# Designs tried in a protein design chat: miniprotein binders against Uncharacterized protein YPL067C. Part 31

Target 1, 184 residues: Uncharacterized protein YPL067C, of Saccharomyces cerevisiae (q02754)
Amino acid sequence: GWKWEQIKEIIESGELARLKRSRQMTDKYHEHKKRTAGLDMNQYVLQKLGWSLDEPQLENAAAKAFSSSTLYAVRANDFPYNFEPGVVHLVLWSKVALPVHSPDKAVREAARARMNAFLQAQPLLRPLLSSGHVAWFVNYPELQSVARIFHAHVLLFFPRERYSAEQVKTTVDDILSHGFEPLA
Below, E stands for the ipSAE of ESMFold2; O stands for the ipSAE of OpenDDE; V2 stands for 0.75 times the mean of E and O plus 0.25 times the DockQ between their complexes.

## First folded at step 18 (miniprotein)

Design c8 (at its last look DockQ between E and O 0.81; V2 from the best seeds 0.76)
Fold by ESMFold2, look of step 18:
Structure c8 (fold): chain B 184 residues (1-184), chain A 91 residues (1-91)
Amino acid sequence: as target 1 above (184 residues)
Amino acid sequence: SPEDIRNLKEKVDQLFYRILELREKIFKRGDPETLKKEIEKLEEEVKQLEEEIKRLARKGVDPETIWELKLEILWLAIQIRYLTEEIRYEK
């Protein structure tokens, strides 16, 4: 699976199709989709989050995203990508879509800045942030299986030499139990 | 031993597929009380896997392998934690 430094290089280059599930995990993901074929994956995710599909577009999305805890949710990726051990694969779901791939440079940069500011403000991420062990990406639309709900992949790296498995568990449990803090 | 590690990983894989089966039953809005009992069985199986990892450590399996196995179990435990929330249907 990809090493942490390779993951960062792939994200920076924009070659996001290289970040994918192993063959074995892909088989499990496809089996899951077959078992749930009576409902599309967008509806499946909305059901899990308790969200409505009908979300109004907010003015100045880059300024409004993450401004309230009701606008987003952080969850584990049930079918993680093929990364080295110690990479924890989370998904940040948002009711406010951030146009991080907008062809308009100013719009794109503002959206990316909002995402970075949000993650940088998280107390639970501080040790990882200071070590360069937090990364995120939003897949291009053609790579998304849940295309109608904005989501970012958030990757946390816990190197074995610095973290016991118990320390990883404590940090991840805290994130999933309390969620990320809103950014005003 | 390599065989002990292989057997544990097979049990982890089997548990993952049972989680998928339970997610399907939840998606089809199965009976919440029956599903809660199934979740409790999964939680007990995770505890059994945790005890097996301790046994492997006492047998001298290298610390990196033990750490990786613990993270695999952690990920399963996380998936099981939210199954009860998924039972809460819209009403």
Scores: ipSAE 0.766, ipTM 0.879, lowest interface PAE 0.8, mean pLDDT 87
Fold by OpenDDE base, look of step 18:
Structure c8 (fold): chain B 184 residues (1-184), chain A 91 residues (1-91)
Amino acid sequence: as target 1 above (184 residues)
Amino acid sequence: SPEDIRNLKEKVDQLFYRILELREKIFKRGDPETLKKEIEKLEEEVKQLEEEIKRLARKGVDPETIWELKLEILWLAIQIRYLTEEIRYEK
């Protein structure tokens, strides 16, 4: 799988198509899709999250995203990409879409700033943030399996040298149980 | 020992597909009590895998491999936890 440093480089370069599932995981994903035939992946995710597409859109995404705990959810990726061991692949779902790939530089930067601020404000991520072991990206629309619900891939790296498997478990469990704190 | 590791990884894959099956059942709003029992069975099997990893460690499998295997099992455990939550939500 992709090493942490490679992942960061790919994210910075924007060549996000390189970040993908292994063949084996892809097969599993396809099996999942077959089992959920009759319902598209968007509907499946909405059901899992308890969300509705009829929810109102909020103005000023850069200011409103993550402003309330009702506006986002953190989950582990059911089908993680092919990363080296120790990389935990989370998905941050948001009712408010952030235009992180906007062609307008100002809009794009504001969106990215909001995402960064949100992650940096999380107490549960503090140790990983300090060591540069948090990264995130949003797939381009053409690469998204669930295009109607905004989501960011949040990656946490737990180096073997620093973390036992048990420590990883504890940290991840805490994150998934408590979620992230909203950003006012 | 390599064979043991391969067998363990195969079991991990099998459990993953069983998780997918349960996800389908949950999605179709199957009987919660039945689903809970199936989840409990998966949890027990994961526990068995954890013990197997411990056994492998005692047999001298390299620490890096053990670490990786533990993380794979952790991922399974996380997925199973989500199943439980989804059942609760569907009630």
Scores: ipSAE 0.736, ipTM 0.878, lowest interface PAE 0.6, mean pLDDT 91
ESMFold2 (binder alone), look of step 18: mean pLDDT 83; pTM 0.786

## First folded at step 19 (miniprotein)

Design j2 (from c7 with V12I; at its last look DockQ between E and O 0.97; V2 from the best seeds 0.85)
Fold by OpenDDE base, look of step 19:
Structure j2 (fold): chain B 184 residues (1-184), chain A 90 residues (1-90)
Amino acid sequence: as target 1 above (184 residues)
Amino acid sequence: SPEDIRNLKEKIDQLFYRILELREKIFKRGDPETLKKEIEKLEEEVKQLEEEIKRLARKGVDPETIWELKLEILWLAIQIRYLTEELREK
């Protein structure tokens, strides 16, 4: 799989199409799609999250995103991309869409700043943040399987030389159980 | 042995597909009691895999391989947890 340094480079370059599932994981993903045939993937995810699309769109996304624990959810990716061992692939779902790929530079930068601020504010990520072992990206619409619900891929890297499997387990369990703290 | 590791990886893959099957059943609103029992069975099997990894470690399998296997099992455990959560919400 992709090494951490390569992942960071790809994210920086914007060549996000290079970040893919392994063949094996792709097969599993296709099997999942087959089993859920006839179902809208968006509806499936909404049901999973307990969300409704009828929620009013909040103005000023950069200010409102992640401002309340009701506005986002952190989940493990059911079908992680092909990364080296130790990379934990999370998905951050948000009721408020952040225009992180807006052609408007100011809008784009504000959106990205909000995402960065949110992640940097998380106590559970502090050790990883200090070592540069947190990265995130949002797929382009053409690469998204669930395009109607905004989501960011959040990647955590636990190097083998620093973390036992048990330590990884503890940290990941903590994140998934408690989620992230809102950013007022 | 390399064969033992291969067998373990195959079991991990099989469990993943079983998880997918259960997801489908939960989504289609199968019998909750039956599904709960099936989830419990998966949990037990994951526990067995954990013990097998410990055995392999004692036999001198490369620590890196053991580390990777443990992480794969962690991911399975997370997926099974999600099954339980989904079942409770329906």
Scores: ipSAE 0.807, ipTM 0.913, lowest interface PAE 0.5, mean pLDDT 92
Fold by ESMFold2, look of step 19:
Structure j2 (fold): chain B 184 residues (1-184), chain A 90 residues (1-90)
Amino acid sequence: as target 1 above (184 residues)
Amino acid sequence: SPEDIRNLKEKIDQLFYRILELREKIFKRGDPETLKKEIEKLEEEVKQLEEEIKRLARKGVDPETIWELKLEILWLAIQIRYLTEELREK
C-alpha cells in the first residue's frame, strides 16, 4: 500500500484516482454492494448517521460548515484504501457541502481554509498535525460512491516508531466516541 | 510461525465477512435479540484473537507484525461497535 509521503504527494498533485482499495478490500466492498443491491446508497448512509431527509442549508459554506456538532459526523471508513500500516482512514461527513474543487479560486480556497481550520483546531489531532501526519482529500464526483452527501477522507498517520498499538487505539477510540469539536 | 500469522489473518478476514452478513440482517430488521447474541459472539472472537496475538508475541513473533495485527483488530472492533449502534437504531 502507499506510504505516507506518497499519499501526501498524490493528494497534492490531485491524482486522486490512484488512492483506492486493495483487491481484497474491493472484494469485500463488492460483497457489501451485492448484499445491499437495489439500495439507495445515499439513504443508507443517512440512516447510518441518523440524519434527517431534509436538505442541508447552503448559506456561505465556508462560514457555516462544522459550526455545530449536528452538522457533521466522523466515522471510520468501512472499506479503507490500500495504505501502509498505521494510516487510519476516517470519513468526515457533512450536511454542509464545502466546494473544495470549485473552479472559482476564491471559493475553492475559502472552502479548503475552512477544512484546514477545522482540523487544526482539534485537540486530539494536535500531535499528528505538528508532525505533518494528518491529510485529507475529497474525491472528484466521478470517483465518489456516495455522491449526494459531502464527505472528506481524513487520514491519520501513526508511525510504528512513535506509537504503540495501544496509543493508536486510545486516540482513534477517543476521536470516534467524542467526535470532533465544532468550529465557530 | 508464518502459518500461525496466516491463520490469524484468515480469521480476521472471516470475521469481516461475518460483519457484512450481520449488517445486512440488521438492515433487513432481523430479530434484535438473535442479532445481539451474534454480535456478542463476534466480540468474543475478537477477544480470542487478541489472546492469540499475545501468545504470538510471547513466542517471539517480530514486533512490527504484532503491531500490524493489533491495528487490524482495532479496525475490526470498531466495525463491530458500529453493528451494535446500528442495531440500537431499531
Scores: ipSAE 0.825, ipTM 0.917, lowest interface PAE 0.6, mean pLDDT 89
ESMFold2 (binder alone), look of step 19: mean pLDDT 86; pTM 0.825

Design j3 (from c7 with N7E Q14R Q48E; at its last look DockQ between E and O 0.89; V2 from the best seeds 0.84)
Fold by ESMFold2, look of step 19:
Structure j3 (fold): chain B 184 residues (1-184), chain A 90 residues (1-90)
Amino acid sequence: as target 1 above (184 residues)
Amino acid sequence: SPEDIRELKEKVDRLFYRILELREKIFKRGDPETLKKEIEKLEEEVKELEEEIKRLARKGVDPETIWELKLEILWLAIQIRYLTEELREK
C-alpha cells in the first residue's frame, strides 16, 4: 500500500484516483453492495447516520460547516484504502457541503481553509498534527460512491516506532467515541 | 510461522464477511435478540484472535507483524461495535 509521504504527494498533486482499495478489499466492498442491492448508497448512509437532507442548505458554507456537533460525524471507513500499516482511515461526514473543488479560487480556498481550521483545532489530533501525520482529501464527484452527502477522507498516520498498537487503539477509540469538537 | 500468520489472516477475513452478513440482516430488520447473540459471538471470536496474537508474540513472531495484526483486530472490533449501534438504532 502507499506510504505516508506518497499519500501526501498524491493528495497535493490531485491524482486522487490512485488512492483506492486493494483487490481484496474491493471484493469485500462489492460483496457489501450485493448484500445491500436495491438500496441507494446515499440512502444507506443517511439511515446509518440518522440524517435527513430535507434540512435547508446553509448559506456561506465556509463559515457554517462544523459549527455545531449536529452538522457532522466522524466514522471509521468501513472499507479502507490500500495504505501502509499505521494509516488509520476515517470519514468525516457533513450536512454542510464544502466546495473544496470549486472552480472559483476564492470559494475553493475558503472551503479548504475551513476544513484545515476545523482539523487543526482538534485536541485529539494535536500530537499527529504537530508531526505532519494528518491528511485529508475529498474525492472528485466521479470517484464517489456516496455523491449526495459531503464527506472527506481523514487519514491519521501512527508510525510503528512512535506508537504501540495499544496507543493507536486508545487514540482512535477516543476520536470515535468523543467525536470532533465544533468550530464556531 | 508463516502458516500460522496466514491462518490468522484467513480468520480475520472470515469475520469480515460475517460482519457484512450481519449488517445486511440488521438493515433488513432481522430479529433483534437473534442478531444480538450473533454479534456477541463475533465479539468472542475477536477476543480469541487477540489471544492467538499474544501466543504468536510469545513464540517469537516479529514485532512488526504482531503490531500490524493488532491493528487489523482493532478495525474488526470497531466494525462490530458499529453493528451493536446499528441494532440499537433499529
Scores: ipSAE 0.833, ipTM 0.922, lowest interface PAE 0.6, mean pLDDT 89
Fold by OpenDDE base, look of step 20:
Structure j3 (fold): chain B 184 residues (1-184), chain A 90 residues (1-90)
Amino acid sequence: as target 1 above (184 residues)
Amino acid sequence: SPEDIRELKEKVDRLFYRILELREKIFKRGDPETLKKEIEKLEEEVKELEEEIKRLARKGVDPETIWELKLEILWLAIQIRYLTEELREK
């Protein structure tokens, strides 16, 4: 799988298409799709999150995204991409879409700033943040499996030399149980 | 042995597919009691895998490999937890 440094480079370059599932995981994903045939993947995700598409969108995305715990959810990716061991692949779902790929530079930068600020503010990520072991990206629409619900891929890297498997488990469990703190 | 590791990985894969099956059943609103029992069975099997990893460690399998295997099991455990949560919400 992709090494952490490579992942960061790819994210920075914007060549997000290079970040893929392994063949094996792809097969599993396809099996999932077959089993949910006739079901909209968006509906499936909405059901998991307990969300509705009929929920009103908030204006000023850069200011409103993540402002309340009701506006986002953190989950492990059910079908993680092909990363080296120790990389934990999370998905940050948001009711407020952040235009992180907007052609408008100002809009794009504001959106990215909001995402960065949100992640930087998370106490549970502090040790990883300080070591540069947190990264995130949003797939382009053409690469998204669930395009109707905004989501960011949040990657956490737990180097083997620093973290036992048990420590990883504890940290991940804490994140998934408590979620992230909202950013006012 | 390499064979033992391969077998363990195969078990992990099988469990993953069983998780997918259960997800489908939950989504289709299968019988909650039956599904609960099936989830419990998966949980037990994950515990068995954990014990197997411990045995491998005692047999002298490379610590890095053990570390990786533990992380794979962690991922399964997370997925099973999600099944439980999804079942309760329905």
Scores: ipSAE 0.818, ipTM 0.917, lowest interface PAE 0.5, mean pLDDT 92
ESMFold2 (binder alone), look of step 19: mean pLDDT 86; pTM 0.820
OpenDDE base, look of step 19: ipSAE 0.814; ipTM 0.916
ESMFold2, look of step 20: ipSAE 0.833; ipTM 0.919
ESMFold2 (binder alone), look of step 20: mean pLDDT 86; pTM 0.821

Design j4 (from c7 with V46I; at its last look DockQ between E and O 0.94; V2 from the best seeds 0.85)
Fold by OpenDDE base, look of step 19:
Structure j4 (fold): chain B 184 residues (1-184), chain A 90 residues (1-90)
Amino acid sequence: as target 1 above (184 residues)
Amino acid sequence: SPEDIRNLKEKVDQLFYRILELREKIFKRGDPETLKKEIEKLEEEIKQLEEEIKRLARKGVDPETIWELKLEILWLAIQIRYLTEELREK
């Protein structure tokens, strides 16, 4: 799979199409889709999250996103991309869409700043943040399987030389159990 | 042995597909009691895999491989946890 340094380079370059599932994981994903063929993937995710699309749209996304624990959810990716071992692939779902790919530079930068601020504020990520082992990206619409619900891929890298499997487990379990703290 | 590692990886893959089957059943609102039992069975199988990894470690399988295998099992455990949560919410 992709090494951490390569992942960071790809994210920086914006060539996000290069970040893919392995063949094996792709097969599993296709099997999942086959099993849910009668269902819209957006509806499936909404049901999983307990969310509704009828929720009011909030203005000023850069200020409102992640401002309350009710506005987002962190989950492990059910079908992680092909990354080297130690890379934990999370998905951050948000009721508030952040225009991180807006053609308007100011809008784009504000959105990205909000995402960065949110992640940097997480106590559970502090050790990884300090070592540069946190990255995130949002797929372009054409690459998204669930386009109607904003989501960011959040990647955590646990190098083998620093973390035992048990330590990874403890950290990931903590994140998934408690989620992330909102940013006022 | 390399064969033991291959066998373990195959079991991991098989469990993943079983998880997908259970997700479908949960989504289609199958019988909760039956599904709960099936989830419990998966949890037991994960424990067995964990023990197998420990055995492999004792037999001298390289620490990196053991580390990777443990992480794969961790991911399965997370998926099974989600099944339990989804079933409870239905």
Scores: ipSAE 0.812, ipTM 0.915, lowest interface PAE 0.5, mean pLDDT 92
Fold by ESMFold2, look of step 19:
Structure j4 (fold): chain B 184 residues (1-184), chain A 90 residues (1-90)
Amino acid sequence: as target 1 above (184 residues)
Amino acid sequence: SPEDIRNLKEKVDQLFYRILELREKIFKRGDPETLKKEIEKLEEEIKQLEEEIKRLARKGVDPETIWELKLEILWLAIQIRYLTEELREK
């Protein structure tokens, strides 16, 4: 699987199609799709998150993204991409869309700045941020299976030389149980 | 003991497919009491895998391999926890 520095290079270059599941995980993903055949994947994800069907994704409100804990959720990716061991693959779901690929440069830069500010403010990510071991990307729409619900892939790298498996578990469990803190 | 590591990884894969099966049953509103018991069986199998990893470490399997296996088990444990959450939302 891709090494951490390769992952960062791919994200920077924008060649996001290179970040994908292994063949084995792709088979597991297809089994999931088969078992959920006939389901709108957007509705399936809303149900898994416990989000109301009467609360559609808020458009044109990027400045309010992450302003309340009810507007987003962080989860482990059910079908992680093929990354080296120690890369933890999270998904940050948001009721507020961030137009990080907007053709309008000012809109795009503001959206990316909001995402960066949100992640940089997280106490649970502080040591990883300091080491350059947090990365994120949003797939282009043509790469997404759940296109109507904004989500970012958030990758955390725990080098084996610095983290025991128990330390990884503790940090990840804390993130998944407490969630990320809101940004005003 | 490359065979032991391969067998453990195969069991990890089999547990993943059982997680997918239970996720489908929860989605289709299967009996909650039956599904709770099936989830508990998966939790017990995770404990068995953790004990097997300890056995491999005592037999001298290299620390990098042990670390990686523990991270695979962590991911499965997270997925099983999600089954419990999804069942409560039913």
Scores: ipSAE 0.820, ipTM 0.917, lowest interface PAE 0.6, mean pLDDT 88
ESMFold2 (binder alone), look of step 19: mean pLDDT 85; pTM 0.805

Design j5 (at its last look DockQ between E and O 0.94; V2 from the best seeds 0.85)
Fold by ESMFold2, look of step 19:
Structure j5 (fold): chain B 184 residues (1-184), chain A 91 residues (1-91)
Amino acid sequence: as target 1 above (184 residues)
Amino acid sequence: SPEDIRNLKEKVDQLFYRILELREKIFKRGDPETLKKEIEKLEEEVKQLEEEIKRLARKGVDPETIWELKLEILWLAIQIRYLTEELREYE
C-alpha cells in the first residue's frame, strides 16, 4: 500500500483518485453494496450518525464549521484505503459543508484554513501533528459514495518504530470515544 | 509458522464478512436478541484471535508481523463495537 510520504505527495498534487481500497477491501465493499442494494447511502450514513436533514443551514461555513460538538462526528472508515501498516483511516463527518474545492481562491483557502485550524487544535493529535503525521483530504464529488454529507478523510500515521500496537489502540480508542474538541 | 499466520488472517477475513452480514440484518431490523448473541460470539472470537497472536509471539513470529496482526484486530474490534451501536439506535 502507499507509504506515508507518498500519501502526502498525492494529496498535495490533487491526484486523489490514486487513493483507493486494495483489491481485497474492494471485494468487501462490493459485498456491502450487494447486501445494501437499493439503499440510499446518504440516508444510511445519516441513520448511523443519528443525524437528520432537518438541521438548519449555517451561514459563513468557514467560521462556523466545528464550532459545536453536535456539528461533526469522527469515525473509523469501515473500508480503509490501501495504505502502509500504521496509517489509521478516519472519516470526519460534518453538518456544515466546507467548500475546500471552491473555484474561488479566497473561499477555498478560508475553508482549508478552518479544517487545518480544527485539526491543529486537537490535544489527542499533538504528538502526530508535531511529527507531520496527520493528513486530510476531501474527495472530489465524482469520487464520493456519500455526496450529500460533507466528509473529510483524516489519516493518522503511527510509525512502528515509535508506537506499540497498544499505544495505537489507546490513542485511536480515545479519539473514537471522546471525539474531537470543538473550535470556536 | 507461515501456515499459522495465513490461518489467522483467513479468520480475520471471515469475521469481517460476518460483520457485513450482521450489519445488513441490523439495518433490516432483525431480531435484537438474536443479533446481540451473534455480536457476543464475534467478540469471543476476537478474544480467541488475540490469544492466538500471543501464542505466535511466544513461538518466535517476528515483531513486525505481530504488530501488524494486532492492528488488524484493532480495526476488526472497532467494527464489532459499531455493530453494538447500530443495534442500540433502533431498539
Scores: ipSAE 0.825, ipTM 0.919, lowest interface PAE 0.6, mean pLDDT 89
Fold by OpenDDE base, look of step 19:
Order: structure tokens, then C-alpha cells, then sequence
Structure j5 (fold): chain B 184 residues (1-184), chain A 91 residues (1-91)
């Protein structure tokens, strides 16, 4: 799989199409799609999250995103991309869409700043943040399987030389059980 | 042995496909009691895999491989927890 440094470079370059599932994981994903044939994947995800699309759109996305614990959810990716061992692939779902790929530079930068601020503020990520072992990206619309619900891929890297499997387990369990703290 | 490691990885894959099957059944509102039993069976099998990893470690399998295998099992455990959560939501 992709090494951590390579992943970061790809994210920075914007060549996000290079970040893919392995063949085996792709097969599993396709099997999932077959089993859910006829179902709207958006509805499937909404059901898992307990969300409704009828929720009002909030103005000023860069200010409102992640402002309340009801506006986002953190989950492990059911079909992680082909990364080296130790990279934990999470998905951050948000009721508020952040225009991180807006052609408007100001809009784009504000959205990215909000995402960065949110992640930087997380106590559970502090050890990983200090070592540069947190990264994130949002797929382009053409690469998204669930296009109607905003989601960011959040990647955590646990180097083997620093973390036992048990330590990884503890950290990941904490994140998934408690989620992230909102950013006012 | 390399064969033992291969077998373990194959079991991991098989369990994942079983997870997919259960997800489908849960989504289609299958019998909750039956589904609960199937989830419990998966949990037991994951525990067996954990014990197998411990055995492999004692047999001298390299620590890196053991580390990777443990992380794969962690991922399975997370997926099974999600099944449990989803099942509870529609009960």
C-alpha cells in the first residue's frame, strides 16, 4: 500500500484519484454494492448515521461546520484504501458541506481552514498531530460514492516503532466511542 | 508457518464477507434474534483468531507480521461492533 509520506504528497498535489482501494478491497466493495443493489447509497449512509436530508442548510459553512456534535460523525471506513499498515482510515461525515474544492480561493481557503482547525483542536489526535501523522482529504465529486453527504477522509498514521497494536486499538476505540469535540 | 499466516488471512477475508451478508440482512430487517446469534458467532470467531495470533507469536512469527495481523483483527472487530449498533437501532 501507499506509504504515509506518499499519501501526504498525493494529497498535497491534489491527485486524489491515485488513492484507491486494493484489488481485494475493491472486490469486497463490489460485493457490498451487489448486495445493496437497488438501494440508494445516500439513504443507506443516512440510515447508518441516523440523519435526514430534510435538515435545513446552514449558512456560512466555514463557521457552522463542526460547531455542534450533532452536525458530524466519525466512523471507520468500511472499505479502506490501500495504505501501509498502521494507517487508520476514518471518515468524517458532516451535515454541513465544506467547499474545500471551491474555485473561489477565499471560499476554498476558509473551508480548509475550518477543517484544519477542527482536527487540530481534537485532544484525541494530539499525539498524532504533533508528529505530523494526521492527514485529510475530500474526494472530488466524480470520485465520491456517496455524493449527497459531505464527508472527509481522515487518516491517522500509527508507526509500528511507536505504537503497539494494543495502543492503536485503544486510541481508535476512544475516537470511535467518543467522537470528536465540536469547534465553536 | 507461512501457511498458518495465509490461512489466518483467508479467514479474515471470509469473516469480512460474512459481515457484508449480515449488513444486508440487518438492512432488510431480518429476524433480530437470529441476527444477534450470528453476530455473536462472528465475535467468537474473532476471538479465536486473536488466540491464533498469540500462538503464532509464541511460535516465533516476526513481530511485524504479528502487528499487522492484530490490526486486521482490530478492523474486523470494529465492523462487528457496527453490526451490533445497527441491529440495536431497528429493534
Amino acid sequence: as target 1 above (184 residues)
Amino acid sequence: SPEDIRNLKEKVDQLFYRILELREKIFKRGDPETLKKEIEKLEEEVKQLEEEIKRLARKGVDPETIWELKLEILWLAIQIRYLTEELREYE
Scores: ipSAE 0.808, ipTM 0.913, lowest interface PAE 0.5, mean pLDDT 92
ESMFold2 (binder alone), look of step 19: mean pLDDT 86; pTM 0.828

Design j6 (from c7 with V61I; at its last look DockQ between E and O 0.89; V2 from the best seeds 0.83)
Fold by ESMFold2, look of step 19:
Structure j6 (fold): chain B 184 residues (1-184), chain A 90 residues (1-90)
Amino acid sequence: as target 1 above (184 residues)
Amino acid sequence: SPEDIRNLKEKVDQLFYRILELREKIFKRGDPETLKKEIEKLEEEVKQLEEEIKRLARKGIDPETIWELKLEILWLAIQIRYLTEELREK
């Protein structure tokens, strides 16, 4: 699996296709796809999140994303990528799409700034943020399995020498049960 | 022993595939009482794996291996929790 510093380098370079599931996890993902072959993956995710397809689109994405706890959800990735032990792979789902890959530099930078501000404001992430152990990326559209619902991969690194397994469990359980705090 | 670790990892893998089966059955509106019992059996199996990891730690299996196994069990437990949430669908 990729080491934390390699992951950060790959995200910075934009070569996101290198971030993939292991062969073993890929087999599990394929089994899932086989069992759900007649299923619209977008509808499946909306059902699991309790979200509605008929929600009106919000304008001004960079100001409105994450402004209310009803606009996003954080979940564990069901089929994590091949990262070193201690990298926790979360998915941040959002009703407001952030155009982090926009060809318009100003639009792209505002979207990325909103994402960074949101994560930097999270009390539950503070120790990891101070150590440089939080990273995120949004796959390019051709790499996405659920293309109609905005989601970002959020990676948390818990180095073994600093965290017992119980500390990892406590932090991850808190994040998944409490969720992230909204950003005004 | 190395065999004990391999057996534990195989059980984790088998439970993951059982989770995929149950997820499908929940989505397809299988019998809720049957599915609830199957989820409870998965929870029991995870508790047994947690106890096995404690036993291996007491036998002196290296701490890095124990740490990694506990993180694998954490992820499995999270997936089982999601099954319970999915079954609550009104």
Scores: ipSAE 0.829, ipTM 0.918, lowest interface PAE 0.6, mean pLDDT 89
Fold by OpenDDE base, look of step 19:
Structure j6 (fold): chain B 184 residues (1-184), chain A 90 residues (1-90)
Amino acid sequence: as target 1 above (184 residues)
Amino acid sequence: SPEDIRNLKEKVDQLFYRILELREKIFKRGDPETLKKEIEKLEEEVKQLEEEIKRLARKGIDPETIWELKLEILWLAIQIRYLTEELREK
């Protein structure tokens, strides 16, 4: 799979199409889609999250995103991309869409700043943040399987030389159990 | 042995597909009691895999391989946890 350094380079370059599932994981994903044939994937995810699309749209996304624990959810990716061992692939779902790919530079930068601020504020990520082992990206619409619900891929890298499997487990379990803290 | 590792990886894959089957059943609102039992069975099988990894470690399998296998099992455990959560919400 992709090494951490390569992942960061790809994210920086914006060539996000290069970040793919392995063949094996792709097969599993296709099997999932087959089993859910006839179901809208957006509805499936909404049901999983317990969300509704009828929720009011909030203005000023860069200020409102992640401002309350009710506005987002962190989950492990059910079908992680082909990354080297130690890379944990999470998905951050948000009721507030951040225009991180806006053609308007100011809008784009504000959105990205909000995402960065949110991640940097997480106590559970502090050790990884300090070592540069946190990255994130948002797929382009054409690459998204669930386009109606904003989501960011959040990647955590646990190098083998620093973390035992048990330590990884503890950290990931903590994140998934408690989620992330909102950013006022 | 390399064969033992291959067998373990195959079991991991099989469990993953079983998880997918259960997700479908949960989504289609199958019988909760039956589904709960099936989830419990998966949990037991994951525990067995954990024990197998420990055995392999004692046999002197490469620590890196052991580390990777443990992470794969962790991911399965997370997925099974999600099944349990989804079942409760239905």
Scores: ipSAE 0.794, ipTM 0.908, lowest interface PAE 0.6, mean pLDDT 91
ESMFold2 (binder alone), look of step 19: mean pLDDT 85; pTM 0.811

